# Designs tried in a protein design chat: VHH binders against Probable F-box protein At1g14315. Part 31

Target 1, 278 residues: Probable F-box protein At1g14315, of Arabidopsis thaliana (Mouse-ear cress) (q9m9t0)
Amino acid sequence: MQLLPHDTVEDILERVPVKSLLRFKSACKQWKLTIESQYFQAKQLICSAGGKDLNLVLVSEVPKRYHIYQLFHNSCDGLVCLFDYQTLNNIVYNPATRWHRRFPVSSTNTWRYINPSSPYRINTSSSRGHALYVDGSLYWLTGKKEIKVLALDLHTETFQVISKAPFAEADHRNIITRSLNNRLCLSVSKPLQQMIIWSFNSENKTWEQIYSIVNRSVTQSLPVAILEKNKLLCCPRSNSRQLMIYDIKTKSVDSVSIGTYRCGDSVFCYFESLISIL
Below, E stands for the ipSAE of ESMFold2; O stands for the ipSAE of OpenDDE; V2 stands for 0.75 times the mean of E and O plus 0.25 times the DockQ between their complexes.

## First folded at step 22 (VHH; framework vhh_7ocj_1)

Design d5 (from c1 with S30K I103T; at its last look DockQ between E and O 0.25; V2 from the best seeds 0.00; counts 0 for: pae O 11.2 > 2)
Fold by OpenDDE, look of step 22:
Structure d5 (fold): chain B 278 residues (1-278), chain A 121 residues (1-121)
Amino acid sequence: as target 1 above (278 residues)
Amino acid sequence: QVQLVESGGGLVQAGGSLRLSCAASGFDFKSWAMGWYRQAPGKQRELVAVIYWSGSTRYGDFVKGRFTISRGNAKNTVYLQMNSLSVEDTAVYYCATSWYTGTESGDFDYWGQGTQVTVSS
């Protein structure tokens, strides 16, 4: 006999940690149905992502049991994208639920079991073969002279080319893909000169310049998170144990020590979710 | 200016050992990743080994414990100790560096001229 209305119970469950929710699935059939529903999972995600302080995760080692390398140091909606060097698979993984989906690349650098196949070859022998996961899609940088962004929608399993890349002539080595504020972003750097961060607008399919940074230290770093509208958390690419907060307005840089962070460690915003890609 | 100069290449018999050296200058050696690549005739350039500033290392799949990459701090030199060499290891070996500590195959910024390694049967 439920002492509380179903709606009230759902509201409470939305605020419960994911680990506990997983346990609750075994306690009650009704709860299981609720927790496994896409509707609930979406609501829970909103609750988890909304109003919470920035949660940074430091990953020093990739678990050997998976033989997977995390290249881009990003998370979106509680999911991470990993690359298995042994199988040459991109893996979308939920660490909380242990749900995962593999996306294999054929020996010809074409995607297996996806029709139509990618319009461009993905070089799996380089870091460019590793995908970034953002909001239901995998993204790759392709090309050497003409840089393009290739997108795979995981729901429709269709490839798209983002054609309006403002950095087509940029050196691919100086382009880093990131998920910032759950948007696909590109950091285009001229080391020691300038870093421009572009954000992709999915509505109009255009790239918007959101930051232009001239700070010497920041231009040699990786964007991690937008803390506030005008503050950018960055991870140094050089030998440093400190993160940097760059203020766009004041152009000041503050060093921040977080835990046992070491340069080279993966650092990104993460929160647990129940999300899976069906 | 970033400079990388390889040495130590040559002819060696199968089963033998060779130690390659790369003298580095013109950049902060301690903060940059160092790597070795190789390219055999008619084949693509492939990663042999990488050592990051932290001391962590990565190796190509073909290495199978035969090769070891290391840093010499005093001389800004990176080494590649190659043991149990086979004919298949014949290639030009290139030293590479990158300011990005997360650098993987194909992402290095600077390259040496290369040194020839020939393994005879």
Scores: ipSAE 0.000, ipTM 0.298, lowest interface PAE 11.2, mean pLDDT 83
Fold by ESMFold2, look of step 22:
Structure d5 (fold): chain B 278 residues (1-278), chain A 121 residues (1-121)
Amino acid sequence: as target 1 above (278 residues)
Amino acid sequence: QVQLVESGGGLVQAGGSLRLSCAASGFDFKSWAMGWYRQAPGKQRELVAVIYWSGSTRYGDFVKGRFTISRGNAKNTVYLQMNSLSVEDTAVYYCATSWYTGTESGDFDYWGQGTQVTVSS
């Protein structure tokens, strides 16, 4: 293998898939040091998030006794959070590198409080109490009759109500938060009738209705990702070995086999990374 | 087009058993939550049992392990096996269904007509 200027090596390596980077670490010590540096890993994450490599993490909805892990909804910087039912640990896991770190549920040394606390009650026992991570912030839905969007900026650790929901008279129990194209989205569904997807533009602080879908199968599914050509990847909530792709223009639905795995509530996209928590 | 039809109610002696059935149509049965509620005259409707698309279940406190909810996806039917019945279990039992994004015990969108269960002393 030829020696290259260090900056040229970094430019080449940051465009290589994560699994190839792991193989390249054995090439020479310079490449191993470059791949493991925190600077390069941050640069690679930015390049990966810039577009090319979307990945799915699929979690089966098997019975709890036989399901070793539960996934906590979505990912942050190529990391996912799992719960290990066998050891009662929370686990931060990198699927691309298989690195992980365990955090016991009973450990109080891993927790701290944020002050000032949330101005609204966050009910984590409901389907709307789960936080959604998007681009440096956590988001919740709060309220009953008037739904509001509560944000926690992870950098400043500040709570703020950023908006009211962009719709009136919807059944709020069928409102789902999603990260689509790295933007906060709300999916409002009347199953068998209509699904409307709203996207939040954080720069202008406005909501835009990006999809209005009338389809009996899609309105009974969970949106997962927006694909190129404005197609929507959806997960049917059944013990099915299929995903769906809905085409906005033709209004057609294609099924996509996921092999021997089955759909569940915990399907989401992530960008691969080299990140580890020290 | 959502239809829920209960059956299996009737008169039973205290300590006896009944199995209620609810036939469902007009939606993707296996991806929706199914539940049983009951209402005695002059009382508010109360949760008996819920079974989710994952197979997870929830029961009202008064059930005390006596009832079991199950679902037969091949027949689009939810069942409630009721054992060790007492006169306090006398009520109209309703089948219900709703589409959810997670687990919760709350309002259901669609309801059956109900089936009477009467427990004699």
Scores: ipSAE 0.012, ipTM 0.442, lowest interface PAE 8.6, mean pLDDT 70
ESMFold2 (binder alone), look of step 22: mean pLDDT 82; pTM 0.837

Design d6 (from j4 with R58N F100Y; at its last look DockQ between E and O 0.59; V2 from the best seeds 0.00; counts 0 for: pae E 5.6 > 2)
Fold by OpenDDE, look of step 22:
Parts: C-alpha cells; structure tokens; sequence
Structure d6 (fold): chain B 278 residues (1-278), chain A 121 residues (1-121)
C-alpha cells in the first residue's frame, strides 16, 4: 500500500498534528503500530515542541467532570496534573489523547497502591497535596520548617527525596514549584524584595540558581516560561490581562497583552503529544 | 511600602451588624491573600476570615456563617460584613495580607493597626 519507504513515512507523520495522528491510527495497521510506539511518540514530541514559537495556554475554568478545585498550572510532554479534592487523587492527564492515570491517596494521606509508601506525609488537605508533573515524575513540597522535595517516579513507582535543597531554610509559604524548560524548578520568594529561581539538574542531582530577581512586580508574579536565555515570562495572579517579560540582564520589564485574563487563571506552555505513562 | 488601614469599627448592640473595611496599598492587591484577624483582651489573636487571590474564602470556626469577607472592585479594599454580632465578638480586628498561595493562610506577612469592635449586651 505504501509507495514511500517506511522511514520517510515516519518522518512525515512526526510533523502531523496529534489530532490527525489519532485518526490515522484507524486508517492503517502499520501506522497504528508506528504511532503507538514510544520511539515515535518521543520523536513526534520533539518535532512538535522544537523550533516553534512559544505556545501559551490560558485556563480559566476547570471542567466539571474532573471535580478539581485547582486549575492547570503547568504542562510537561503534553501532560498535565490534576488534583481531585473529592477523592484526593492526583491525576496525570493527556488532553489530546484523553489518556489519564490516577494516583489515589489513602485517608492517612499515604499512597494506597504505591509500595513502598512515601517516606513523608503528603498533606492532601492543602495546596501542597497538588503534585507537579515534570519528565515522568510527580513532585511535592513537604515540611514547614525543613522543606523537602518529594519525587515519585511514575515509571518505577518509587519515591525519592531530593536532597541538598538550597531553600531548606526558606519560608515554605513562598516556595512555588514550576516546570520551566521541562525541568523541575522552584521559585523562592521574599515578596516585594527578591525572587530566586532554582532549577534541578537531574544528571548531577543538584540545584542551580538560574535567576535572581529584585523587581517588585516580578517578585509578586508566577514564572511561566524561560524565553531565550535571559528572559523570564511571568504572569500575575491579578486581572491585569498582561504578562511580564523580565530581562535578567537589563532588569527591564515588558508587558504583553494576552486578552482576557482572570484572577486565578493558569497560564503555561503547552504542546499536544501522544505521550502516556505506562 | 505595604499599608493596611482598617475602618468601620465601633459600638454595636448584640444582634447588630458592622461592616469593616481595609484599604490596602503598596502591593498587587489582587495577587495576594487578604484576611481578618481579631484579638480580644487576654486572648490570642485568631483568624476570622481569609480570601485568596482566586476568590476562595475560609472562616474561623466561630463565624458560623455570620461573617462574609469580600474584595471591593473600585478600590484596593477588603471588607468584612459581620452580622448577628454577640458580646463574644468584642475585639480589635486586624486586616492582614500574605503572598501565600494556600487557603490556609494562617500566617500573614503584613498587618494593619486594627479597629475596635465592641458589642454590648
């Protein structure tokens, strides 16, 4: 049936929108096998995310069907993490494919089906129960006096504690987890004074300071994306309808209009993918 | 600098109502959590109400639906509507703000000077 070499077909398919790829699965068995392969899915993601303009998504409402109280706050590899306050479950979800996986929490705030259980209590009664998804893992902040980062590898289903946190003595109230450039990041703020952004290096297992910001407006905002090397995209919580681009070198702030933006809305980078966590 | 100025306190009879106001400045009003605390003589300061940047609210156990916290649209002002007041509600009421992202904003960063609320029997 195919007049083109298989490799050529794959190259073409990698550049096709995810919605179309889903339809193509039903058209040909060979295509289905290709599209469902982890190798293809990874390559497709690279093609989709690489070399393109920043794709921002604004989420103003939480779909009723999910019964969650928190809006999307980040995306990685085309996946988002939801928190269901009724069931106290974290849900990893692919909006494009509708794939999802639940991670239930017991009444004691421990994972029901993960063995071994978390070495630390996850406070599901607070915003700290909401996990951040980054590169195949869920992350939580734990502790009040001594802040720790708890990681759950979704492939191995094992908990790990990220050690040597440079923010261990920081006020837990002013630490926010973010996914920037598909890396685990932490924003440690003294509002109106300073914001330090740390990025976790998964190779050497160390935290690197990537930004130190003193601008009053930016220290009251949420990091959204890293633009180029020295610019940080930030969003306020307020109804400003504007994002901020902070230049780390010049220390200047540029405003970007994004249309309608409501207080509490989530802004993050998003690319559709075929990715699922098996 | 952060400034919080309370108003609206005073003397009221039991069963009456008061509306407290807090004028805020020096920070992004809608990006921070706002709250009200109270402190009666000889007692510890306790949380009355909190409203997050997203509009979620939380109240102290003693409120029991009698009080409502809200944000004003015209000014950077937070309100505390207090109904069905009792003698036990007599206290100095403080406005507070925090950057904290959670609803459980038990610890605020900045405080106003307070306004006296006295409920007579």
Amino acid sequence: as target 1 above (278 residues)
Amino acid sequence: QVQLVESGGGLVQAGGSLRLSCAASGFDFYSWAMGWYRQAPGKQRELVAVITWGGSTNYGDFVKGRFTISRGNAKNTVYLQMNSLSVEDTAVYYCATSWYTGIESGDFDYWGQGTQVTVSS
Scores: ipSAE 0.484, ipTM 0.766, lowest interface PAE 1.2, mean pLDDT 86
Fold by ESMFold2, look of step 22:
Structure d6 (fold): chain B 278 residues (1-278), chain A 121 residues (1-121)
Amino acid sequence: as target 1 above (278 residues)
Amino acid sequence: QVQLVESGGGLVQAGGSLRLSCAASGFDFYSWAMGWYRQAPGKQRELVAVITWGGSTNYGDFVKGRFTISRGNAKNTVYLQMNSLSVEDTAVYYCATSWYTGIESGDFDYWGQGTQVTVSS
């Protein structure tokens, strides 16, 4: 009767890929109970989010007759949100566990108001009007003359303008928000000239310019993820079946086939998790 | 440098059809929005059609289903098929493009020189 200490088992399991954890649930009663606990799943999510192993989900847009899903938001805690055109449902989906739950578009009785409300108009139809989720907060770009970063802290449910953008003279149209390495980033592009990527440190509320790129193919693409310290995964916006990897050090561009899938604004990265919505 | 070259304009009788083409170079065509505008003498330029990199389209209200925008990504060309033309469609038609402008119409950053379309009664 020689069992490993429970804290040792947890330390080992939290480093194991989610697919292996699903297999291991049948190995013994102790492991099954550990893997299914909310405490372990939260701990595994934190460990996974801190790691450098990226997973990529591609959501292909097909012609309206056959259109199945549309991505509405970035990944949150290993979950993605899709819209099913056939059933008119929002679907929250965990790609690693294949758990899902459907939310009909008619479920308006579950909403409540936040008070005080946003100091800025949030409801825009442009790509700049989308909220970006990063580490417990939602972010928007607001303002016309001076671009500001508006945050909603989901824990406190309070709005705050957390910073001015780190550039005063950029055209409002050339600024895009992204989550890169679980940090709020601004991609500022002049597509025929350069792309500059700024990263926000939420602890000290400062901006750092992390990339300055002059490659014309990359500056006409959308950043998706940082794969390694010096490599940037980019998606050509067209219906390309290729992603690009830009090496900051060598300034080379490699292409990666995504098979029958296509690029677009439906490409994002996520960290695997065991999270589900009860 | 961005270049947009329109062709296919000319004289056509009312009720007729015409197909405009715009050859594009100097940018990654398949990742930019393309559009057609027109300008009659003494009038402001007005939107005819916009098509995004993903193929979504939007049309000016006056089009009312008569015109169709399309893009040939293999040839870096955008087209405007114009049917049921009337004298009011007489104008210079301009091809335009922008990286920043998607399906929602906005300021287009680059313009062609235009091609004349004249519809006779």
Scores: ipSAE 0.115, ipTM 0.569, lowest interface PAE 5.6, mean pLDDT 72
ESMFold2 (binder alone), look of step 22: mean pLDDT 79; pTM 0.815

## First folded at step 23 (VHH; framework vhh_7ocj_1)

Design f1 (from c1 with E104Y S105E; at its last look DockQ between E and O 0.32; V2 from the best seeds 0.00; counts 0 for: pae E 5.6 > 2, grease 25.3 > 24.2)
Fold by ESMFold2, look of step 23:
Structure f1 (fold): chain B 278 residues (1-278), chain A 121 residues (1-121)
Amino acid sequence: as target 1 above (278 residues)
Amino acid sequence: QVQLVESGGGLVQAGGSLRLSCAASGFDFSSWAMGWYRQAPGKQRELVAVIYWSGSTRYGDFVKGRFTISRGNAKNTVYLQMNSLSVEDTAVYYCATSWYTGIYEGDFDYWGQGTQVTVSS
């Protein structure tokens, strides 16, 4: 099997028998280049692994000496948000329709307050200060010594601490939030030792440790998606043209090509929509 | 485990140039941010330059285009080319690294022992 950058390849997806541990090797096919500029690239991939299709959007920076765009981690209702450091604009973008709109941070773009305000300071100067969207809510981590999960319900516009973090105190810098299988997850990484992933069960409001990983290549990467119970799609931060699939049972790491694009830490699972913002 | 070894420091005349190197081991070099900081006696440690895994760079305001940070991923080495040096650049220069850094964070988890740079008039 030889993958070419311009091919559209429809892989035959086969239901894996329960008795067979031989899995169909993962293949991503470049389906749609959604945007390309001299500053960044975004492309849509459909990755098939274990009988599941994932719609991924990869946003990578063209190699430059400075960062001019920042992705706000994941999508909401088929929209993604970028920050343009050169124009000081937030850009809301729909990769499926290529619609976009710029929202300046200046006083000429009217913003409104949410009342009552957050009971905790949301630190926007660190990677933990960025919100994660999951199923109608935004989530942040708070504090350093006693880490809690702060939620903003977008329907009620109400802040609430929904839970304490499910782990003993850890370096707050090594904890990130991710949306995996449309659930709030916390990835706790000690990059030279292990990565533990916790998933929040909204039905009973409890945390479950779903992964404990000691593979040093994986613990130095970012989780992107769960392909099946035992397989985790990860983004290596080495500016690679490959993603990794880690199999928890076999402890093997497979590579998935993303063509000519380079994956930084701006890869996320995406669900298309026709939504536009006025 | 994580090891950072600076070299290239020393005595240089004002207006001259100096190239610092930092050899790194014990981690996946290409996945981590690398930085140079400096500290003059009686002053706070200050950022000189950072280079991220993406190749993106940031510089302290005092650099004013005189210094360039680069990384050789094949050699697990980060470099600082310093041009147009002045007496005010006299300091101990430290190599640093961290796996997880925010775009605006200045804190690094692992540090070298430092190398002295002395600029004479």
Scores: ipSAE 0.100, ipTM 0.559, lowest interface PAE 5.6, mean pLDDT 69
Fold by OpenDDE, look of step 23:
Structure f1 (fold): chain B 278 residues (1-278), chain A 121 residues (1-121)
Amino acid sequence: as target 1 above (278 residues)
Amino acid sequence: QVQLVESGGGLVQAGGSLRLSCAASGFDFSSWAMGWYRQAPGKQRELVAVIYWSGSTRYGDFVKGRFTISRGNAKNTVYLQMNSLSVEDTAVYYCATSWYTGIYEGDFDYWGQGTQVTVSS
């Protein structure tokens, strides 16, 4: 039945949307085996990450008393992590495959110890203090004043302070960590006044200011993606059913409806994957 | 300019009730989270209650059903109904708001000047 070499078929499949790949599993046993292989899944992820398409994760907040979710502001290998405050469980979810798994929070809330330990205290209970995953590392902001960026390299399992924030006098409450174009970014936003976006260069360990925005609406938003050289996709940090596209050059704002979803912290770019946790 | 003005504080006997109000202006009230904090003398500021844009609420552990936070959208006012007050509830109560949709303790952006609540035995 297979008219093409296996390698060729795999190359083609790696570029197929995950939704279609899931259907293909039912069409052929050989494809199923391929698609379910860790090797293929890893390759598919690489292809997905290298793609030009913009994929967004949107999590609509449910207005239930004491039932709120904390969402990590980025995906890892196509997976999204949620914390259910009602059940006190972590939920790992693959938006593309709809696979999910719940993990109860241990009494110690400790997975394992990393030595050496963090040189700074990490406040994981803060919405602004949670880790941001970018390209194999976790990042935290530390300190209320003289803010530092702490990085954990997940490969070497080592902590390091990568830099002092270029805005040393900024209040940590005004700083949000974001992944833009797979780079560590900091959004320093004084609502209704100004938002400055900084991007970290991992090679020279410097911060570059990439945006300075004074638009009232945008300063109350979360940067989601850089669409073009001069356009920024933003998610309002308030109750909204629209995303914003801000043109830095023209300073115009276009609105994009997101249907029944509500904007907030639960909007970020991700790459589709077939990955699940065994 | 974001402004938060608290009112309703005062002296009350143990077992009594108070209703605090916070008049908000200078921002989209319906879209921002509102909250109440309190700070007793010699103690750290602690979260009392939060009400999100969705109407969902969160309370500090010490509240134990005694307090209720609510919104008055028509007047851009947030309320804190406090029942069954005890001496331990004596503190300055602060109104707070945040443009952030997910509020945790310490994540509020703007604060009022506070209103004194004193509970006598």
Scores: ipSAE 0.225, ipTM 0.600, lowest interface PAE 2.3, mean pLDDT 83
ESMFold2 (binder alone), look of step 23: mean pLDDT 82; pTM 0.840

Design f2 (from d3 with I103E E104Y; at its last fold request DockQ between E and O 0.51; V2 from the best seeds 0.00; counts 0 for: pae E 5.4 > 2)
Fold by ESMFold2, look of step 23:
Structure f2 (fold): chain B 278 residues (1-278), chain A 121 residues (1-121)
Amino acid sequence: as target 1 above (278 residues)
Amino acid sequence: QVQLVESGGGLVQAGGSLRLSCAASGFDFSSWAMGWYRQAPGKQRELVAVIYWSGSTRYGDFVKGRFTISRGNAKNTVYLQMNSLSVEDTAVYYCATSWYTPEYSGDFDYWGQGTQVTVSS
């Protein structure tokens, strides 16, 4: 896989209309050898489920040289983060435009502290220690007895507890954070009973229960994206060559092949963007 | 209804080998972590091995490369191959499972009834 566009390509892209930029990806050979194959299979899945602007990155078939961070369950504004374990670089790239930038791990003079620091300890040794990016902020779950949502606003660089979790009693192992339709969501799973998905409404600061699922194949999987109002894309944990689409109206489950690729916890979605050229 | 049924225990001479099996039902086997634990008389239950849905494994320190955990997803069965057995390996061996990532015995949610392994000198 080639992630390094030439400076000349970037200069041209700065001046072209957005519609032209979107058409350029069909001519990019480098993307066809890696992401386009995963991308094309995901596009077929979206078409059968009615979604059209969703793109998937399947980490299980990414070359061993790269590792996509699972810190974000979606892309960050159309950008994807990779780690190049051969050169010890973090790489941010835009799959739609081929823009990328490397950030060496050994560049220690680029780090700074955020002041004031977090008012709550974030336990990075647990699954709840991963930050979730949504619309300019990072989110964590914190606390043990009373679970709270901690936010870091990336513009102001300030920490804030924005809400209590919408449920009083849950095993902290049962709660995962997701970005679904660019909204902060909590998936609360009892894998042999039900999965409940809550969505945060930032305007009125309330939680809304958007799904209650009892299908045991779905409750034993991880939500990835909402494709249509009535459909949820889910990823089984196993080395499956299938994704699942759950239809909340019919309560049916479709399996959708991802070809020779296998899914894992590292399947995530992105929407195309032109960040880095506008 | 989660069910875990161990088999393959018994009496074996020191230095010998034994293979334990655990048949699982009532859950999506390929998506769950499976583990083996043991408890000797008067001792606390301790981790022997864990195998995750990815196929990755983890072993208790006392195993020292002698045991191998494996899973047959088509047969919903987890195995423990035990080699170079010593008297200190005498215990009841339990099969366990969890959908979450288990780190300690308290993280496993479902347990089998156990199978006795007795190593004679």
Scores: ipSAE 0.287, ipTM 0.677, lowest interface PAE 3.8, mean pLDDT 69
Fold by OpenDDE, fold request of step 26:
Structure f2 (fold): chain B 278 residues (1-278), chain A 121 residues (1-121)
Amino acid sequence: as target 1 above (278 residues)
Amino acid sequence: QVQLVESGGGLVQAGGSLRLSCAASGFDFSSWAMGWYRQAPGKQRELVAVIYWSGSTRYGDFVKGRFTISRGNAKNTVYLQMNSLSVEDTAVYYCATSWYTPEYSGDFDYWGQGTQVTVSS
């Protein structure tokens, strides 16, 4: 017998870790129905994305060791897309639920065409070929002499070039795309010297410099997440079991243990979801 | 400042072996890619081997399994084990590093002074 109104129960459940929600499915039939509903899952994701809890996904992009490659940086609705080089399968994976589905690579290697085509060539074999997913769009860095950001809106299936990049003249090697606070960000860094983080405002289509960092350790790391109190979470880009927290105000660096996990090329803030693909 | 100091070069007979070392300082060694290049007289500098921060490696086409690049993060040193050396391997061998994933020789940001390797017939 449910002692609380259904709406109240749902509100509570939306804020519960996914691991616990999975356990709760076995405890009560009503909860199971709620947790498995698309409506609840959508709400839960929104709640997760708006929460203050930090979850991280670490993906090793070393094919020789793990035979796994991430198809795009970040996650989409709590799902990660991977490629298994050994089995030649695309993998959609939910790190929170451990749900996964494999998709064979098409013989034609073509799912569908987007018209109009990209104004720039996308080389998926290069580091620049790795797309970043942020809020319904995929982003690429293009060009060597003049750096541009190419955006693909997945809803409209239209390409757009983000103009007036303040880093247009920067060396392409110095630029890393990241999702910070669910915004498109670019880290322009000269290791050992400086790291500048730019954030893109999709409404006014302008770039804002949000951080300028000269800490030697941080400039040799990858930005991962913006934390509360003007702190930046960074990955040292090694097999380290430590992350770095840089305080923008005090300019201090703290180390945080990540247990048995190790840093890799792809570390990003993750929002837990219950979503799967049928 | 970034410093790369090569050692282990010298004279060796054909069919012999050498182990080159490069001691690195001035940066977070474990997060950087390390590489070996060589330059013979009158020839262009060419990639011998690269080892990424992940431990993955890439070799020049001429290596054909004869050379092995490795890294000791605890010692901030990268190594190049060279076996079955031939006269054609005579060159100055350079240690290089880059924080970024190097695709081309020009992608390395810092270079050592080089160590001479001479293979006699």
Scores: ipSAE 0.756, ipTM 0.897, lowest interface PAE 0.6, mean pLDDT 89
ESMFold2 (binder alone), look of step 23: mean pLDDT 82; pTM 0.836
OpenDDE, look of step 23: ipSAE 0.421; ipTM 0.732
ESMFold2, fold request of step 26: ipSAE 0.105, 0.052, 0.150; ipTM 0.574, 0.561, 0.603
ESMFold2 (binder alone), fold request of step 26: mean pLDDT 82, 82, 81; pTM 0.837, 0.836, 0.833
OpenDDE, fold request of step 26: ipSAE 0.015, 0.026; ipTM 0.242, 0.417

